# VHH binders against Hydroxyproline O-galactosyltransferase GALT6 (GALT6): the designs that were tried, part 3

Target 1, 215 residues: Hydroxyproline O-galactosyltransferase GALT6 (GALT6), of Arabidopsis thaliana (Mouse-ear cress) (q9lv16r187to401)
Amino acid sequence: NIMELPCGLTLGSHITVVGKPRAAHSEKDPKISMLKEGDEAVKVSQFKLELQGLKAVEGEEPPRILHLNPRLKGDWSGKPVIEQNTCYRMQWGSAQRCEGWRSRDDEETVDGQVKCEKWARDDSITSKEEESSKAASWWLSRLIGRSKKVTVEWPFPFTVDKLFVLTLSAGLEGYHVSVDGKHVTSFPYRTGFTLEDATGLTINGDIDVHSVFAG

## First folded at step 7 (VHH; from b5 with G32R G33S)

Design s53
Fold by ESMFold2, fold request of step 14:
Structure s53 (fold): chain B 215 residues (1-215), chain A 123 residues (1-123)
Amino acid sequence: as target 1 above (215 residues)
Amino acid sequence: QLQLQESGPGLVKPSETLSLTCTVSGGSISSRSYYWGWIRQPPGKGLEWIGHIDYSGSTYYNPSLENRVTISVDTSKNQFSLKLSSVTAADTAVYYCARGRYDSWNEVLFDYRGQGTLVTVSS
């Protein structure tokens, strides 16, 4: 299913998706069988939301101005990730992967937002950023007296069978993705496309889409 | 026809750096359609993805190895390489170089691999 955006997007536009990720299933792609040697069938739960532009070459899919791909299960890293990219003439650009660590302080931001926010990881016993957060919390606790603010880890934004509200907004420097009101990722605009070129929206994969609206 | 051939020392001492080169023939490593990667299989264990590099030079590494891994490309020799530093006996494995192509899902799929080379880390 494609949702048409006849005039594309403009600065300040947003798209809201209400959906529910589906349970993992066995992947039936023979090209990855060499990566499943013996121990278990690969279970996959992932979906993609794509903004598409004008058809570039006869017989090819339209360019994907934004490819947003949450991978709940089945990523080669063994952990949940969110991957974002562009594709022109079936040629992908450099992927942006958010793996649960906050982007470094020396990385460029998008409209003042980090590209990747932190979330709790399965393999994290002691977070390196947790030490810094504890230091900041310690000073705040001294200012407020005995009041204690517990540092909490936020989970991966998508949970199988749990409804979510995803908002994709067009800022000055790039796209901003929030889930359930919390910023998760930002993705800078790539060369060669304007927001007006984003005339189609598709959502596919292991997801039950309940509603989609654009403003 | 595409051919991938691993080369490098079959024996590496603990704490040293494992270095492998993959020579590509029958195709160009500079093709924008493909990415190039390394996987390994320790004896008696499953396959483990190490990392890959795309046509633009962007690298992607298995987080469990990322602090020890470097993948690079030499387009003039049509080769790409793996360096894994500070090796231990746990790094003993058959190492494969591989070619992959993104599908419409931007998933990493290896569609061709080399013959593999055993690298033993001897203590």
Scores: ipSAE 0.012, ipTM 0.259, lowest interface PAE 9.0, mean pLDDT 76
Fold by OpenDDE, fold request of step 14:
Structure s53 (fold): chain B 215 residues (1-215), chain A 123 residues (1-123)
Amino acid sequence: as target 1 above (215 residues)
Amino acid sequence: QLQLQESGPGLVKPSETLSLTCTVSGGSISSRSYYWGWIRQPPGKGLEWIGHIDYSGSTYYNPSLENRVTISVDTSKNQFSLKLSSVTAADTAVYYCARGRYDSWNEVLFDYRGQGTLVTVSS
């Protein structure tokens, strides 16, 4: 399913996708994860959004000016991740991987935005007890008036069977991705590609697409 | 840092077998997450996938070349090779060895590639 963008993109262009991630399905030959010994299949839920250059040289596959791949389930890390990359002439560029950690302060920003925002990582089998303890600690910190900046940890921006609004925006230095109005990741423009080259949009994978708007 | 380097004759006669070797450094070809392949670019044409081999020894070839192509791995030397039999002028191209990582999209793409070597088929 390809949406043509005949004029390409320009500064300030935005694409809005309303969609719903599908439930994870079993893959017998998961390529994004190694089967653990004894496992017959891995559950996978992922989708990809790609900006493609459809005006490519005859006989060559269109370059992927932007590859955006949220992996809700099935990544080799066992955690939700968002990968971004480019692909030209059958070769991937350097992948940008967001794993739930905020980009470091010393890392390059894109139009002043970090490459990766933080989301809550189910690192801790937070037993119901630990959640209660965190809640208690939160309440205690509120009672003691110490403005502990309750860093509200946001969840992974995509949830199975939950409608989301993804906005891809073209900035000065790169692409910006927001979900439900919140910035998630930014991807710097890669050399060799222009916004004008982005003449196609594809969305594939474990997603129900409700609507796509380009402006 | 992973490096791939093609080696072999730059000139092959028609009907002979083109043989190339890719030497891999900075990584092991026995890694389970990767496949090792060959692509080529004929003059004035786009890139063409020739085939690849994965860690299990499974080979996958371009249907157009399947009967003439053999890809093999030598783990002891950390190398993999291409043989293309019964070459013609149409097989003149820059040949690249490359590494790919398996993904869930069943696409044959690569993340590392050699510098390429020109092979000319001429009498």
Scores: ipSAE 0.774, ipTM 0.911, lowest interface PAE 0.6, mean pLDDT 90
Fold by OpenDDE, look of step 10:
Structure s53 (fold): chain B 215 residues (1-215), chain A 123 residues (1-123)
Amino acid sequence: as target 1 above (215 residues)
Amino acid sequence: QLQLQESGPGLVKPSETLSLTCTVSGGSISSRSYYWGWIRQPPGKGLEWIGHIDYSGSTYYNPSLENRVTISVDTSKNQFSLKLSSVTAADTAVYYCARGRYDSWNEVLFDYRGQGTLVTVSS
């Protein structure tokens, strides 16, 4: 599941992934959550996209220039999250964690974009019924002419068994991730890594990958 | 701020046991969220995982070293230790103690490590 990028990435480079998250499976030894007393297993649905430096020193693991880890289910918070990080010589960097809250106004932006966009944190599996009710309320609001700023709360960008289009792009200050055309997160470049070093792409986990495009 | 510091002899004779201690400050070794381990880097070679111990006291060792490695924790001192028996010149390396966290795929990775200590095996 490795796509080689022999020339690495440059400014403006983009990777597009079309995929579908898989259903959650039981894990007896979850690494992203803590088992509660009495629990034998946790349901987990997650996948990771990584840019790797494949031209690493012989005998060393390639650095993870970008680790992107959407967790649909199984995170210790009990909610969907997107975690990003780097790894060099068996050592994680500082994790950037998006938990459904928009980055603060005082937080540093990446190429003018926030590190984390907001999504709906409703634990409720948006039953088909709630989507219908939101659609109905949207239609009603349009009919009643009251410009109530229907703050359309966007859901978590990944849904089990739903196709998504993820675009990873390399900007001036960092990586940008969009899903289905909407910005989700931005990750600043970390010291010690260059775009040219990103000579490999890996996608693993609870995902069916339909296509990958690099340009 | 979390700090890890290796301590022990820098010189060990062949066939003897290498013994190192890691002193942890700014954090508790009894935390369930982390494991504590050792890695080393021989001269001219890459980093090698030696092993680690988790909160339950379970130990995990590199298969190449399993028969010679013992890792233990002293919660009272907020320390953990490495013993490597029957050392040879091949065990000469910079040794690092580290705090680890599992990734989603059960890979052994660390988020903090000590400055490292050189241990030379020589007669």
Scores: ipSAE 0.459, ipTM 0.781, lowest interface PAE 1.1, mean pLDDT 88

## First folded at step 13 (VHH; from s53 with S104N)

Design k1
Fold by OpenDDE, look of step 16:
Structure k1 (fold): chain B 215 residues (1-215), chain A 123 residues (1-123)
Amino acid sequence: as target 1 above (215 residues)
Amino acid sequence: QLQLQESGPGLVKPSETLSLTCTVSGGSISSRSYYWGWIRQPPGKGLEWIGHIDYSGSTYYNPSLENRVTISVDTSKNQFSLKLSSVTAADTAVYYCARGRYDNWNEVLFDYRGQGTLVTVSS
């Protein structure tokens, strides 16, 4: 499914996607994970959003000006990750992986924003019940006046069967991705790719897309 | 830094077998995370995937070339090779060896590629 962006993107352009990640499914031949000895399959839940350009050469796939790949489950690390990259003429660029750690202070920022924000890496937080319990404990701690700096760790921005609002925006130095109003990651523009060349949007994978808006 | 370098004859006669070798440096071809493959670009045409081999020795070939293509690995030399039999003028192209990383989309894409070598099929 390709949404055409006839005028391409410009500074300040934004794409909003409302979607819901699908439940993980079994993969017998996982490509992003290695089967452990004795395992028959790996559970995978992932989707990708791509900005595509025009085909450079007849018979080749269009360039991927931006490849955004949230992996809820199935990544080789065993943890949720967001991977971003570019692809031109069958060749990937250098992947940017957000693995739940905030970018270091000495790392380059994109329009003043970090490349990766922090999220909780504990798989246990994915249960609705634990989120409610943490919220309750936070309120209780506030009531008891113990100023314990409850560092509220934000969960991974995507949850299976939960609606999300993803906003991709084009800044001066790169793309910015926010989910449910919160910044998640920023990806610097790569050499050889221009915003104006982004004439297509594709969304694929384990996702139910409810709506897409471009402005 | 990973480097891939193609080597082999630049001229092959029709009906003969094209043979190329890729020498890998700065990384091991025995890594389980990668596959090693060949692509080509005929003059005036787009890139074409030929095939690749993974760490297990499993080979995957373009169906259009499957009967003529053999890809093998020599781990002792950190090399992998391409053989293309019964060549014709249509097989004239710049040939590239490349390393690929597995993705979940069943796409054959690469993250490193050699500089390429021109192979001309001519009598």
Scores: ipSAE 0.737, ipTM 0.899, lowest interface PAE 0.6, mean pLDDT 89
Fold by ESMFold2, look of step 16:
Structure k1 (fold): chain B 215 residues (1-215), chain A 123 residues (1-123)
Amino acid sequence: as target 1 above (215 residues)
Amino acid sequence: QLQLQESGPGLVKPSETLSLTCTVSGGSISSRSYYWGWIRQPPGKGLEWIGHIDYSGSTYYNPSLENRVTISVDTSKNQFSLKLSSVTAADTAVYYCARGRYDNWNEVLFDYRGQGTLVTVSS
């Protein structure tokens, strides 16, 4: 079902989605996975949130000016990922894939935000890149009397059967996606589309949508 | 760097078979990650999916055209082709070859497309 955004979006607009990802289902030929000899079914859990723009050509579907696709299970990498793209005239643009590594310092930012934030991929014990909260580390040190560095590892933002709050906001240079108050990805605007063109929103896939709010 | 190039006659007589070839450079036609397809745009109208072929050799055709369409692959030449039989003036269009991966939303979409070639059906 499409939610209409009659005047599109403007700078500072927000869309909030409250939802709950569903458990993986079996698919015999999941196109987001690779190489399956014998056609054995694989488990897939994914959903998409898409902003539609204005039609440029009569008889064609509206462009997808944002395609946001969290893949909880079934991606070819074997790990959870978030993929983002545009689609115009039956053609995808270049995909932005966030795989749990923070974007490199030499990559362009979007309104000062990295395109991909990190999250815990498997066992965080193998990752030695840590940043402790100054307040949390100080508080725990005072409580237990030791100078102890508290590592805060953020899991993949979406967990089956766990309610999430996703906020999509429109900045000067692109879209910003936060889940449960933490920035996760940012996606730069692409040529040919403006925020006023973003007149429709759809949400589909392995998700139970509880509410959608535009502010 | 992947490139797709259409080739074939630009003029086809009514009732004959339209035949196009797509040459793939910078990638392998045999990759199990991708499917290869044809789309067209008649003058003044929107893009129309014609069909595609996947890694298993399975073909999928637009129901409006399926009686007249054959898509095939020549892995030795890294090419795939389109044959559309019994053409009429309604088949005049710009034809594009394309590569894509399925999304699980029952949509046939592409991530690379050739520049297109105009095929005119006239006597």
Scores: ipSAE 0.485, ipTM 0.792, lowest interface PAE 1.8, mean pLDDT 82
Fold by ESMFold2, look of step 15:
Structure k1 (fold): chain B 215 residues (1-215), chain A 123 residues (1-123)
Amino acid sequence: as target 1 above (215 residues)
Amino acid sequence: QLQLQESGPGLVKPSETLSLTCTVSGGSISSRSYYWGWIRQPPGKGLEWIGHIDYSGSTYYNPSLENRVTISVDTSKNQFSLKLSSVTAADTAVYYCARGRYDNWNEVLFDYRGQGTLVTVSS
């Protein structure tokens, strides 16, 4: 289902999506030939929001100026992730994957924001590096009398059956994605596309879309 | 550093078989995470998916070409090949080999593409 954006986007434009992710479905597609032994299907919950531009070549699908793909379940990593990319002439660009670690301080920002924000991950405490660091830290904290470091972690932005408000905004250097008022990802503009060319919006997958507003 | 390089004759006579090979370096063609395919662009037209082959040897072809297309793998040479039989002038195109990664969207899209090689069909 495509929503037309008659004038495309401009700097400062935003799109607001109110939706609710659906529970994982069983996927029996042949492309998932890596099914675990004894399983006929993989549980998948994901959706995509795509901005489509003008056709570059007759007979080809329009470019996907932005492909925003939250994967709640079914990603090869076994964890929830958000993947973003462009697709031009049947070819993906370099994917930006946000896996729950905040982008490094030495990475480029987008309008002063990190590309990937941190969120709570199931396996972060059991990592080899975290276990080693935690062991050393607790001993030193006891000797010095310091309390354990407390970090507030936000969950993965999307929860099955829970309404969310996603805002996609067009900044000077790229797109900014916020969910429920909290910045989650930013995606720099890629060459060859202008905001005015972003005349199509699609939302598909394991999602119930309640409303979409473009400003 | 993954690289894909097409090779084969640049000129093929009508009714004969077009045969191309893609040599893969910087990666293994046997990887279970990827599929390997061919696309082409005829002069003045858009890109057309020809087909691909996965790690299990299963092939998937564009229905408009399926009776004329064979894609195969030579694991020992880290290569895969395209044969397109009974060619006509309409098969003149730049041919690209490509790699795709599986995802759950059931779309045939690629993340790496070779430089392309022009194959002309003429007498």
Scores: ipSAE 0.472, ipTM 0.787, lowest interface PAE 2.0, mean pLDDT 82
Fold by OpenDDE, look of step 13:
Structure k1 (fold): chain B 215 residues (1-215), chain A 123 residues (1-123)
Amino acid sequence: as target 1 above (215 residues)
Amino acid sequence: QLQLQESGPGLVKPSETLSLTCTVSGGSISSRSYYWGWIRQPPGKGLEWIGHIDYSGSTYYNPSLENRVTISVDTSKNQFSLKLSSVTAADTAVYYCARGRYDNWNEVLFDYRGQGTLVTVSS
């Protein structure tokens, strides 16, 4: 799916995508994972949102200015991740990976926002049972009048067969991604890049796109 | 850090063969994850894909140049080269060597490029 952005993006521009991730499918030659010895395929569920520039190279696809890649399943880490990168003048930058950990306090922020927000990880001892217990504890605390700050751990922002609302916003220092109204990740602009160069949007992969809005 | 650097003559006479070499540092050209190619930009025009070579030695060329283009790899030197035969003024361009990768979305994706070298075809 391609959406043209004829005027490009400006500060404050936003793109909203309503979609639903698809179930994982088997890939024999996965690009985001390595096959283990004896495995014929890996289960993959991922999609890509990309901002594209003008086609500058004959016979090639337009440059991918922004690459946003939620990986629900199939990442080499074996966990859900959000990977981001930028391409400028045929130079890919360093990929930013959000793996469920909040960015460190000493890490650079984008417009005052962290690059990665935290979500619940399976390896975190917080079993579904703990979430239920936390919820119960929260209710109990509320009943007892003890304002224990129950830190609600949010899950990975994407779930198979669940509708989500993703908003990509263009800030002063970089892109901001929110899902269902919650900030998820921020990614700095590359030096020399202008928002006006982003003249296209593509969404591909294991996703049912319901609607796309640009403003 | 991966670096690509073009080298070769900046001037070539008509009907001669343009020869360029790309020296790769900070990465191995023998990696199966990548292919290595050439692109060019004529003055006042957009970038044009010339071709690339993958780890297996398979070459892929722009059909418009296919009969004149040869791309080869020297793994011992961590270099790959471009030969373009029977050059004309139309082959005047800034030539870039580049690294590409395959992904499940696009068959050809260049992710790194050299600084480029101007090659002028003139008598």
Scores: ipSAE 0.007, ipTM 0.236, lowest interface PAE 10.9, mean pLDDT 84

